# Ledger of designs, part 3: VH-VL binders against q983m5

Target 1, 189 residues: q983m5
Amino acid sequence: MVKVIASSLRKGNVVDKDGKLYVILFAENIHPGKGTPVTQLDMRRIGDGVKVSERYRTTEQVERAYVEEREHTFLYADGEGFHFMNPETYDQVAVSEAVVGDAAPYLQEGMPVQVSQFNGIAISLVLPQRATFEVVETEPTTKGQTASSSYKPAVLSNGVRTAVPPHIAPGTRVVVMTADGSYVERAKD

## First folded at step 21 (VH-VL)

Design x02
Fold by ESMFold2, fold request of step 23:
Structure x02 (fold): chain C 189 residues (1-189), chain A 121 residues (1-121), chain B 108 residues (1-108)
Amino acid sequence: as target 1 above (189 residues)
Amino acid sequence: QVQLVQSGAEVKKPGSSVKVSCKASGGTFSEYAISWVRQAPGQGLEWMGSIIPTFGTANYAQKFQGRVTITADESTSTAYMELSSLRSEDTAVYYCARVGWKGWSYYMDVWGQGTLVTVSS
Amino acid sequence: SYELTQPPSVSVAPGQTARITCGANNIGSKSVHWYQQKAGQAPVLVVSSDSNRPSGIPERISGSNSGNTATLTISRVEAGDEADYYCQVWDRSSQHYVFGTGTKVTVL
């Protein structure tokens, strides 16, 4: 264990709270116009999987546990879970649906993923911040200035529902945030 | 104070399988991972694998990969180890143990009483 | 293939000191844990993280670790210390437990 300031915590880090270990699922630093900056943490207790939400001052010290954090490559999913490979050793690790959670539709074969392990067991995944998907369903193109237009519903090739600018047509490749599917830009590749 | 209580001794024929249970009492599973360790008569300790019950996947020793299945039932605070295709050399006492940790390391701080599995023709 | 080597046996007279070694390359950079197993019983953790003594373990049992050798020391040995002793590390590379070969301590 090492003490760190709360604002340094990121998804996949593990903290000791009241003698129990928690993996960080979500971390957000909030800087209000007035008042003290805070760090919002959503965490999962390793022993029983219970999720909690806690708020700390950004400078508050928190005990951080040492946990293996290693890059793996996504291979495939089947009825028994999600399978990843260490690109250096070729060892495969199965990751449960509970750990993958809402990230599942964003996984792509060959995608580099940061895996956190406790006792050799995967407890958290961090995907690349952005990924590219095709828009498979949306309203036909509305040409014009997007600054004066509302985003419209769309369905991505991975099944995720999101919102895109009016100029995006079906078949367009778009970059989205892997955290929530939010539109970033048209793909450049 | 957590206590690990294992199922009773078993006698098995070669080629069959055995499933040993490990129940936590006096506490909950929620604070720890469970490891399985075996010991053949007159031999040393041999780690087989570990599980964190809520995450559902296990970490297996290479020697037992494909023959051992470790599972857990959170509602009953019980972990299970199943070993298939039994041979006479699988005759051993099988222990479950609670995982403790510090820094980059793990150890076993509470042990079950052990389950003797005898494999004979 | 990280291996922990222990002497097969150590004999000690009552009241004397038993020293049980656990050898491996650069073991001093790792955390070493020790278990005592009396005949017919489950193992019991007696030292964790090189030198930490769990509650209920007498102060005469202690551990140290440096260089290529970790040592479990039992001072003022009693008949009740007669047991098998195992060292153990966690191997970060393989993500596996490694147990030592075991040492039988005989009290003369």
Scores: ipSAE 0.675, ipTM 0.867, lowest interface PAE 1.0, mean pLDDT 89
Fold by OpenDDE, last read:
Formats: structure tokens, sequence, C-alpha cells
Structure x02 (fold): chain C 189 residues (1-189), chain A 121 residues (1-121), chain B 108 residues (1-108)
């Protein structure tokens, strides 16, 4: 078994707790102004789908499960689910909507995604932390404002709602965090 | 104890489809992984695919990819294997089995009684 | 593809020991499982990767694995041991189950 520190765990990782497998649905490192830093993990037990919420010390060791983690490329989604391809073997794997969850809007064709497989079955995904989308709706651009000014509401091309700096206009491509859609920077492409 | 009971024998024409069922009892179906294995007359065992009912998706052997569909119904504790575009070579006994595992390894610890599927003109 | 090779048949006299081999490259690094299949019946797991012996399986049946060969050993063979035996591994590379070619054990 491989052990890692709790703070290193991410959404999509699979851990072993007392012989049971859990998929991390949400992970957050909390650093209070005073007190001990902790890692909040919301997990789903693979066997029965039970959701569990636990806190760990950020440096606490957690056992990773015996799952195959391989990079795949997202191809498309249909009624059967989300389809990914191993770029090396060209094997395809279908992932259920339940597994993809709230990551679905951030999937783009050709995007590299880490797929975790148990018994060859995709049970979890890890998306790149950042993805680029076009801003399709936002308030008019205000001249003279900088990126440090108050953010304004915006809608991305994938339908996700976010907040962008005042100088961002519709049609602009922006980098957002795939975890929550938060703005990172203007795309450099 | 856990038992797997499969549907009865099938006789099919080439080009048609067959759907075999596997009902589990004596345990918690949602915690299972189910594999399908077939055996042609006088031949060895051949893995077709596996499913985890909780996730609803299956892993398929490359040989059967696109032609086999494995599903599960948690409400009835039943797994299904559907094989389409049947040909004479598909004549075999089809088994469902529960998957056990330890570490990186998987095995099949409980087997159904098998379902004979005969494909003939 | 990963393949497991077994001898087609093994003959053994009652009371003697039967050894069924399963060969593959570096199979010793894998967990090997064995199934017994009597005529007209479904396979039965007789050796697993678990530390515990499958329920109902006699101690006469055991498995070993080293190098390029896994071996199923049946000591004090009885008439009831006559069956086909299959080895099996999980191939991590392909994410496939792999079965051996099968061995017919005949009790003389």
Amino acid sequence: as target 1 above (189 residues)
Amino acid sequence: QVQLVQSGAEVKKPGSSVKVSCKASGGTFSEYAISWVRQAPGQGLEWMGSIIPTFGTANYAQKFQGRVTITADESTSTAYMELSSLRSEDTAVYYCARVGWKGWSYYMDVWGQGTLVTVSS
Amino acid sequence: SYELTQPPSVSVAPGQTARITCGANNIGSKSVHWYQQKAGQAPVLVVSSDSNRPSGIPERISGSNSGNTATLTISRVEAGDEADYYCQVWDRSSQHYVFGTGTKVTVL
C-alpha cells in the first residue's frame, strides 16, 4: 500500500480505509489563522455509495487504494456516458455520469484526464486543475479598471458561472479552476 | 451464502442477440463486482467483461468490445450480459461470477450455474 | 497479449500427487488463482490470492508460484479430483482477466 499525506489528496483520488475503498469527492486544505491545519475530505464509499466526510491533519498519512491511474483523453459524451481513450493503447473506456459528476462541464475534447480504474472499471477522474473557456456573457467592460478591481459576474462557454476582472469582455478566453470555475487569468493563446 | 442463478438455455439465429441474466442472492449485490465468462464446447474459459453495479459501467474484453453489453439492476440484484450479432462461434456456456480481490489481483469466487447459448441456422 | 500455458492433460493414480503447471513470463510476480471444473459443472475456485483457503476446499489442494511457473498441487488424489483445472491472473497492463488453456486431470 502507498501512503500519502492528506494534504496531497485531490478530488478523484481513491483511498483505502479499513479495507474499504473511497473515492474523494471533495478535498480542501484549511489553514486557520491560528490552530492546526487540516484537510477536509468528502468521500464516497465504492461498495455502497455511502458518503463520508472526514478531517485529517494535513500531514497525516492516508493509504491510497490499489487502483490503476492512467492518463486518458476525453473524446465525447453520449447517452452511455463519457468516453475516454488511452493515448498509448487507444483503448477506450466509458465513465458514468455519476462518476464524472460536477466535472462534466469542464471536460473538453482532447483534454488529458487521469482515470482511476478498479477491476478495469473507471471509478474516478482527475481533471487538470485549470481549463480554458471563452467568456460568453458578462457586464460591459469598464475602462480604467485593473485586474485587482472588483470582479463581475460572467458566464463561460460551457455554461459555468464565474467572476472575472472588469477588463474581461465577451469573447475573451480565460483560464479557470476546474474545481469551482474560479477565474485564474486571461488565456495566453 | 451467496448464490448466482442464471437464466435458462437459449437458441438463437445468426445475427440475432441474446441477453442472459444473473440473479444474486444471499448477500449485498451493490457491493459486488460481476464478471461474465464463456466456455465453448470442449474449450477453455474466456473472460468477456465485468461490471460494478454501483457504478453501472463495465469493463469489456477487447475481443467483445462493441458487441457485448453488460448491465446491472440493483433493485433486482440482477446482472445482464447481452451479446449481439451472434455467430456460430458464440455457441457456448456463459457464466456469471462474483469477483473477489486482494491488492492488485482479482478472481472469481462464486459462479452461476451457466447458461447454454446455441447459435445455429 | 499475456497468455497462460497449461499442459493439456495430466494422469495420476489414486493416492499419488498431481501437479498442474501454468506457465507465463514472470508469472511469479503475479497472484495466480486456480479453478476446478468437473464435467458438466461450473468452475469452482480452489486456490485464491487470499490467505484463507476457499470454503470447502481440502488442504490436499494447494498452489505455488515462482519464476515463470505457477503450480497447482493435488496430493492424495481421489477419483473425485478428476476435472479440468484452469489457472487465472489479472493482467494490469491490459486490465483483463487471463485464463490458462486448461488441464484435464485423469485419475487412473
Scores: ipSAE 0.794, ipTM 0.918, lowest interface PAE 0.6, mean pLDDT 93
Fold by ESMFold2, look of step 21:
Structure x02 (fold): chain C 189 residues (1-189), chain A 121 residues (1-121), chain B 108 residues (1-108)
Amino acid sequence: as target 1 above (189 residues)
Amino acid sequence: QVQLVQSGAEVKKPGSSVKVSCKASGGTFSEYAISWVRQAPGQGLEWMGSIIPTFGTANYAQKFQGRVTITADESTSTAYMELSSLRSEDTAVYYCARVGWKGWSYYMDVWGQGTLVTVSS
Amino acid sequence: SYELTQPPSVSVAPGQTARITCGANNIGSKSVHWYQQKAGQAPVLVVSSDSNRPSGIPERISGSNSGNTATLTISRVEAGDEADYYCQVWDRSSQHYVFGTGTKVTVL
């Protein structure tokens, strides 16, 4: 165990609170302009899966637990879960649907993923921040309408709903954030 | 203190499978990882695999990958180990154990009473 | 894979000290755990993390670990200490448990 400042914690880290381990599901540093900056942590207790939400001052020290963090490559999903391979040892690790959660639609074959393990069992994973998907549905531009910076609704090839700039047409490949599907840019391929 | 109570002794024929149960009492079942360890007559301890019940996936020893299935049922506070394609060398006492930890290391701090599985050739 | 070697047996007279070794390359950088198994019984953890004694384990049982050798020491040996003893580590590279080969302690 090491103590770290709260603002250094991110999704996939594990903290020890009163002898129990928690996996960080979401971390946000909030700088309100007035008052003390805070870190919002949403966490899942490893032992029973109970979700806890806590706020810390960004400089407050939190005890981080020792867990193994190793990069793996996504292979496929089936009825037994999501399967990853360590590219150095070729060992395969199954990750449960509960651990993958909302990240599931963003997984792509060959995607590098950080896997955290406790007792050799996957307890969290972190995807790359960005991934590329095709826009499969979005509304056409309105003839005669002035150019606007307003985004329009779109559906990605993985089924995720997002918003894209007005000039994006169906069939366009776009880069999105894997955390929530938000548009970043048009793919450069 | 937590207590682990295992199912009774079994006699099996070669080629069949066996499923041993491990029921936890005196604590929250999902609070710890559960390991399975076997011991053939007159032999040492051999780790087979471990599970964290709330996640439902297991870590298997390489020797047993493909033959062993470790599961858990939180509603009954019970872990299971199933070994398939039994052979005479699978005759052993099978233990479940609760995992403790410190730093980067793990150990087994509470053991079940053991389950004798005899495979008659 | 990482292997832990123990002497197959150790004989000691009552009241004397038994020392049980567990050998492996650079074992001193790892945490070593020890189990006692009396005939017909399940193993019992007697030392964790090299030298930590669980509640209910007498002070005359102690552990140390440095270099290539971890040692379980039983001072003022009693007949009730007659058992098999196993060392164990967690191997971070393989994500596996590793048990030692076992040592039978006989009290003369």
Scores: ipSAE 0.608, ipTM 0.848, lowest interface PAE 1.4, mean pLDDT 88
Fold by OpenDDE, look of step 21:
Structure x02 (fold): chain C 189 residues (1-189), chain A 121 residues (1-121), chain B 108 residues (1-108)
Amino acid sequence: as target 1 above (189 residues)
Amino acid sequence: QVQLVQSGAEVKKPGSSVKVSCKASGGTFSEYAISWVRQAPGQGLEWMGSIIPTFGTANYAQKFQGRVTITADESTSTAYMELSSLRSEDTAVYYCARVGWKGWSYYMDVWGQGTLVTVSS
Amino acid sequence: SYELTQPPSVSVAPGQTARITCGANNIGSKSVHWYQQKAGQAPVLVVSSDSNRPSGIPERISGSNSGNTATLTISRVEAGDEADYYCQVWDRSSQHYVFGTGTKVTVL
């Protein structure tokens, strides 16, 4: 078994807790002004779908489950689900919509994704933390707004709603976090 | 104790499809993978694919990719194996089995009684 | 593809020891499981890599694994041990279950 520190765990990782497998649905490191830093993990137990919420010290070791983690490339989605390909073997794996979940909008053709497989079955995904999308809609900059002004609402090409700096206009490609769609920076491509 | 009970024997024409069911009782269903293994007359065991009912996703042997569909219904604790474009070579006893595991050790600890599928013109 | 090779048949007299081999490259590094299949019946797990012996399986049946050969050993063979035996591994590379070719054990 492989143990890792709690703070290193990400959404999509699979852990072993008390002999049961859990998929991490949400992971957050919390650093309070006063107190011990902790990692909040929201997990779903494999088998019955029970959701649990646990807090660990950020440095606490957590046991990873025996799952095969392989990089795949996202190809396309259809009625059967989301299709990924192993770039080394060219084997394809179908992942259900249920497993992909809220990651779906951020999947782009050619995107490298870590697929966790149990018995060869895809049970979770780990997307790159960042992805680039075009801004297709945003509010006009109000008079007096500067680059340091508050962010304005925007809609990305994948339909995700986010907030962008005032100087961002429709047609601009931006980097967002795949976890919540939050703006990171203007794309450099 | 988990028991797997499969549907009855089938006689099919070439080119048709067959769907075999495997009902689990006496224990948890969703937590375990269900594998399908077939055995042609006088031949060995051949793995076809597996499913984890909770996820509704299946892994298939390359040989059967595109021709086999494995599904599961958690509400009825039943797994299904559908094989299409049947050929005479598909004549076999088809088994479902529950997969147990420890670490990287995957084994089939509970087996159904088998379903004979005969493909003949 | 990863393949497991077994001898087609093994004959053994009652009371003697039967050894069924399962050969593959570096199989010693894998967890090998064994199944017994009596005529007209479904396979039964008789040896798992798990420390726990399957329920109802006698201690006479054991498995070992080293190098390129896994071995199922049946000591003090009885008439009831006559069956086909299959080794099985999980191939992580292909993400496939792999069964051996099977061995028919005949009790003389």
Scores: ipSAE 0.776, ipTM 0.903, lowest interface PAE 0.7, mean pLDDT 93

Design x02
Fold by OpenDDE, last read:
Structure x02 (fold): chain C 189 residues (1-189), chain A 121 residues (1-121), chain B 108 residues (1-108)
Amino acid sequence: as target 1 above (189 residues)
Amino acid sequence: QVQLVQSGAEVKKPGSSVKVSCKASGGTFSEYAISWVRQAPGQGLEWMGSIIPTFGTANYAQKFQGRVTITADESTSTAYMELSSLRSEDTAVYYCARVGWKGWSYYMDVWGQGTLVTVSS
Amino acid sequence: SYELTQPPSVSVAPGQTARITCGANNIGSKSVHWYQQKAGQAPVLVVSSDSNRPSGIPERISGSNSGNTATLTISRVEAGDEADYYCQVWDRSSQHYVFGTGTKVTVL
């Protein structure tokens, strides 16, 4: 196994702790004004699904699990789950809704996704941090307020609710963070 | 002691489907990975696929992909293997087995008693 | 696809040592497991990469692996050792379990 510093761990990564495998559901680096920086990891034990919360020193070494991490492309979703393809081998893998979780709305056809497989079974996904979607619903733009710092509610084409700058109108493609749907910028494509 | 008990022998016609069950006892089913391995008469062992019940999806051998479906019911601690479009060549004893692992090492440490599936006209 | 090749049969006299080979390219870099299957029974794990010997498996059964050949060694062979033996690996490239072709061990 390869050891990495705790602060480098991200959602979707799989770690080995005390001989058990955990998928990281949430990772946060906390840098208090005073005190030692720590990494908060919320994990799910692969064996029984038990959720565990652990804190590490940010520089603490953590064992990465023996899983195959390979880039795939998202193809489609159906009743069997979400389907991905290895662009090199053209092998396909199905991933359950349970594994995909909150990432589901952000999946787009052709999107590169890192799939982690244990025993050939997809156990976690890592999506690109950013994705582009069309704004399908938002409040009307008020003339003269385009430079305002006040964001307005919006709905993306994938159904995700977000907040966008006042100058953003329906039909505009925007880049959002796949972690929480937060607005980043207007798409340039 | 962990035990795997499989369903009884099946006789099927070509083109039909068979679903074999594998019930686990003596442990926590959700913690298991279950593999299915078949053995035609007088032949060797052939891996078909495996599932981790917690994740709900299975890994399939390429040979059987699209024709085999492996599922698991955690509430009953039972794994299933369904093979469709049966052919005479599918006549075999089908085994379920629990997967043990260490690092990149995967092995089957507990086996069911096997289920004979006979495909004949 | 990754393939494991075993001799079809091995004959050994009681008290002697049986060696069953499992050949494949660079198999020495893989964890090799062995199963014993007696007539009419399910396979039984006899050698694993785990440091713990499977329960009920005698110490006279051991496995080694180097280069392109893995070997199951059964020392002081008994009549009860007569069975089919299969090697098995996990192929990371294909994400498949791979079994050897099997070896029938006959105790003379």
Scores: ipSAE 0.786, ipTM 0.916, lowest interface PAE 0.6, mean pLDDT 93
Fold by ESMFold2, fold request of step 23:
Structure x02 (fold): chain C 189 residues (1-189), chain A 121 residues (1-121), chain B 108 residues (1-108)
Amino acid sequence: as target 1 above (189 residues)
Amino acid sequence: QVQLVQSGAEVKKPGSSVKVSCKASGGTFSEYAISWVRQAPGQGLEWMGSIIPTFGTANYAQKFQGRVTITADESTSTAYMELSSLRSEDTAVYYCARVGWKGWSYYMDVWGQGTLVTVSS
Amino acid sequence: SYELTQPPSVSVAPGQTARITCGANNIGSKSVHWYQQKAGQAPVLVVSSDSNRPSGIPERISGSNSGNTATLTISRVEAGDEADYYCQVWDRSSQHYVFGTGTKVTVL
């Protein structure tokens, strides 16, 4: 264990709170114009999987555990879970559905993912911020239509429902945020 | 004051499988990774694999990959180790142990009493 | 494959000091843990993280680790110290446990 300030914590870090280990799921530093800056942490207790949300002053000291954080590449999913490969050793790691969670539809073969391991067991994944998918359903574009700020419903090739600008037609490749499927831009390929 | 209590001794025929249980008492099973270690008669300790019960996947030693399945049931605070395609060389005492940690390292701070598995005709 | 080598046996007279070595390349960069196993019993952790003694382990049992050798030292050896002793590390590259070959301590 090492003491760190709360504002240094990132997803995949593990902290000791009152004798229990938690993996960080989300961290945000909030700097109000008045008052003390705070760090908002969403965490999962490793022992029983219970999720908690806590706020710390950004300068509070927190005990951080040492945890292996290594890049892996996604291979495939089956009934036994999600399978990744360490690109340096070629060793494979199975990751449970509970750890992958809502990120599952955004995984693509060969995608680089940061994997956090405790006792050789995957406890957290961090996907790239953005990924490219094809739009498979949406309203076709119409010539001359210029509607301000009006997005239309779309379905991506991974099944995720999102909203896209009016000029996006079915078959278009788009870049989305892996956190929630939100549209970023048309793919530049 | 956590104790690990294992299932009783087993006699098995070659080619069959065995499933050893490891029950935690004291109500703190879910805070632990559980490791399985075996010891053949007159031999040293050999790590087989580990699990964190709530995550459901296990870390297996290469030697046992494909033959061993480690599982856990949080509701009963029980871990299981199943070894398939048994051979006479699998005759050993099988231990479960609670994982402790510090820094970049892991160790086994509480051990079960052991389960003798004998493989013979 | 990272291997931990221990002498097969150590003989010691009562009241004297037993030293059990655990050798590997650059083992001093790793944390070494030690277990005692008396005949017919499960192993018991006696030293963790090179030199930390769990509660209930007597002060005469101690550990050190530097260079290519970790050492478990038992001072004022008693008959009850007769047991097998194992060192162990966590290998970060393989994400596996590694146990030493074991040392039988005999009290003469």
Scores: ipSAE 0.693, ipTM 0.870, lowest interface PAE 1.0, mean pLDDT 89
Fold by OpenDDE, fold request of step 23:
Structure x02 (fold): chain C 189 residues (1-189), chain A 121 residues (1-121), chain B 108 residues (1-108)
Amino acid sequence: as target 1 above (189 residues)
Amino acid sequence: QVQLVQSGAEVKKPGSSVKVSCKASGGTFSEYAISWVRQAPGQGLEWMGSIIPTFGTANYAQKFQGRVTITADESTSTAYMELSSLRSEDTAVYYCARVGWKGWSYYMDVWGQGTLVTVSS
Amino acid sequence: SYELTQPPSVSVAPGQTARITCGANNIGSKSVHWYQQKAGQAPVLVVSSDSNRPSGIPERISGSNSGNTATLTISRVEAGDEADYYCQVWDRSSQHYVFGTGTKVTVL
């Protein structure tokens, strides 16, 4: 069995807890001003879908499950689900909407995604932490606003709602976190 | 004790489709993977694909890609295997089986009684 | 594709030991499982390398695996052991189940 520190775990990873497999739905590292840093993990048990919430020390060892992790590229989605291709073998794998979940809006054609397979069946995805989208809707840009000003609501080209700095205008491409759609920076392309 | 009971024998014409069912009892259906394995007369075992009901998607043998569809209904604890574009060489006994696992080890520990599918013109 | 090769048949006298081989490149690094299939019946798991002995399976049936050959051993063979036997592995590379070609064991 392979163990990793809790703080290294992220959404889409699969862990073994007490002989059961869990998919991480949410992972957050919490560093209080004083006290011991902890990692919050929200997980779903494979098989019955039971959700559990666990808190670990950031350096605590967590056992990774025996799943095949392979990089794929997202191709397209249809009524059968989301389709990915292994760029090395050109094998394709279908992933259900249930497995993709809230990652769906962030998938872009050609995007590299790590697919976790159990018994050859895709059970989770790990997307790149960042993705680029165009801002299609936001409040008008106010002249004289500084980058340190409060963020304003915006809608990305994929329909995700986020908050962007005041200087961001419609048509601007921005980098967001795929976990929650939070703004990172203006795209450099 | 987990048991798998399959649907009855089928006689089909070439080009048609067949759908075989596999009902599980005596356990938690959603926690197990179900595999389909066929055996032509006098031949060996051939894996066709597997499904984990909870995830809804199946893993298929390359040979049957695009021609086989494996599904599961958790409400009835039943797995299905549909094979289309049937040919004479598809004549076989089709088995469903429950998959057991430990680590990277996958095996089939409970088997259905088998379903004979005969394809003839 | 990964392939498992078995001898087509093995004959053994009652009370003797039957050995069924399953050959493949570096099969010793894989977990090998064995199934018994009596005439007109569904296969039955008799050996699982990484699990406890299946319920109802006698201790005289065992499996070993090393190098390029896995072996099913049936000691003190009885008439009831006459069946077809299949080895099986999980091929991680292709994400496929692979069955051996099968071996007919005849009890003389």
Scores: ipSAE 0.792, ipTM 0.915, lowest interface PAE 0.6, mean pLDDT 93
Fold by OpenDDE, fold request of step 23:
Structure x02 (fold): chain C 189 residues (1-189), chain A 121 residues (1-121), chain B 108 residues (1-108)
Amino acid sequence: as target 1 above (189 residues)
Amino acid sequence: QVQLVQSGAEVKKPGSSVKVSCKASGGTFSEYAISWVRQAPGQGLEWMGSIIPTFGTANYAQKFQGRVTITADESTSTAYMELSSLRSEDTAVYYCARVGWKGWSYYMDVWGQGTLVTVSS
Amino acid sequence: SYELTQPPSVSVAPGQTARITCGANNIGSKSVHWYQQKAGQAPVLVVSSDSNRPSGIPERISGSNSGNTATLTISRVEAGDEADYYCQVWDRSSQHYVFGTGTKVTVL
């Protein structure tokens, strides 16, 4: 088995724990001002859906599961689920809504996504960490506020709620983290 | 001990569809992957597809893509294989099997008793 | 596509050793599984990549794999060993199960 350090794990990765497979639902590296850095992992066990929360040292070794990880491009969603295509072989794979989960709003046509397959079945996705969306709703900008001021509520074009700097207005494209929708920066496109 | 029990024999006309069931007992169904394998009379084994019930989607052999649908019902611990647009060449015994694995390798360690599907005009 | 080739038939006298081959390019790097199918019955796993022998399978049945050939060996063959035997691998490239063409073992 391939072992990796805990801090390198991301949402969507699949790990082996005690002979069971787990999909990482949430991963966070915590660096306390005082103490040893740790990685918080919230995982779902494959098969029965049991959720487990574990904390590791950031440098602790974690076993990756024997799953095929291949880059695909998102095509479309329908009643059967979400459809992805291997850009090299043109093979398509269907991924269930249950597997896609809260990643669904961030999927865009043509987006490269890592699909994890067990027995040829898609069991997890890893999206790009960042994606760009238009702000469709937010509070009016107030003069005199700086970029360091408190963030204000906003709604993205994909329906995701986030918080943006005061100077961001409706119609502005912004980069957000696909894991939680948090604001990163104004889009440069 | 895990057992797989399949539905009874079927006789179908060309162009019709058949749906075979596979009920699992003696274990936790959600932990299983189920494969479907068929065997025409006097011929070898041919894999059709596999499903993990929890995930609801299946992996299909290229040959059967678009014509076969594999599903699972966790509440009844039952897997299904539906084959449409039946042809005489589809006459075969159809097996469900539980998937075992180690590392990158998969195999079938528990088999159903098989279901004969006869396609004739 | 990845293909596994087996001899159509193997004949063996009781008490002797039967060897069934399964050929493919670089099959030695893969885990090969074997199934026994008696007439009118479902296949039974007799050799797996698992370190543990399948329940009920005698030690006289074993598998080996090297180069371009996997081999199922049945020692001290009995009348009850007469069956069809299939090799099988998982093809990671295509994400498909691949079965061999099958071998009919006849006990003379």
Scores: ipSAE 0.807, ipTM 0.916, lowest interface PAE 0.6, mean pLDDT 93

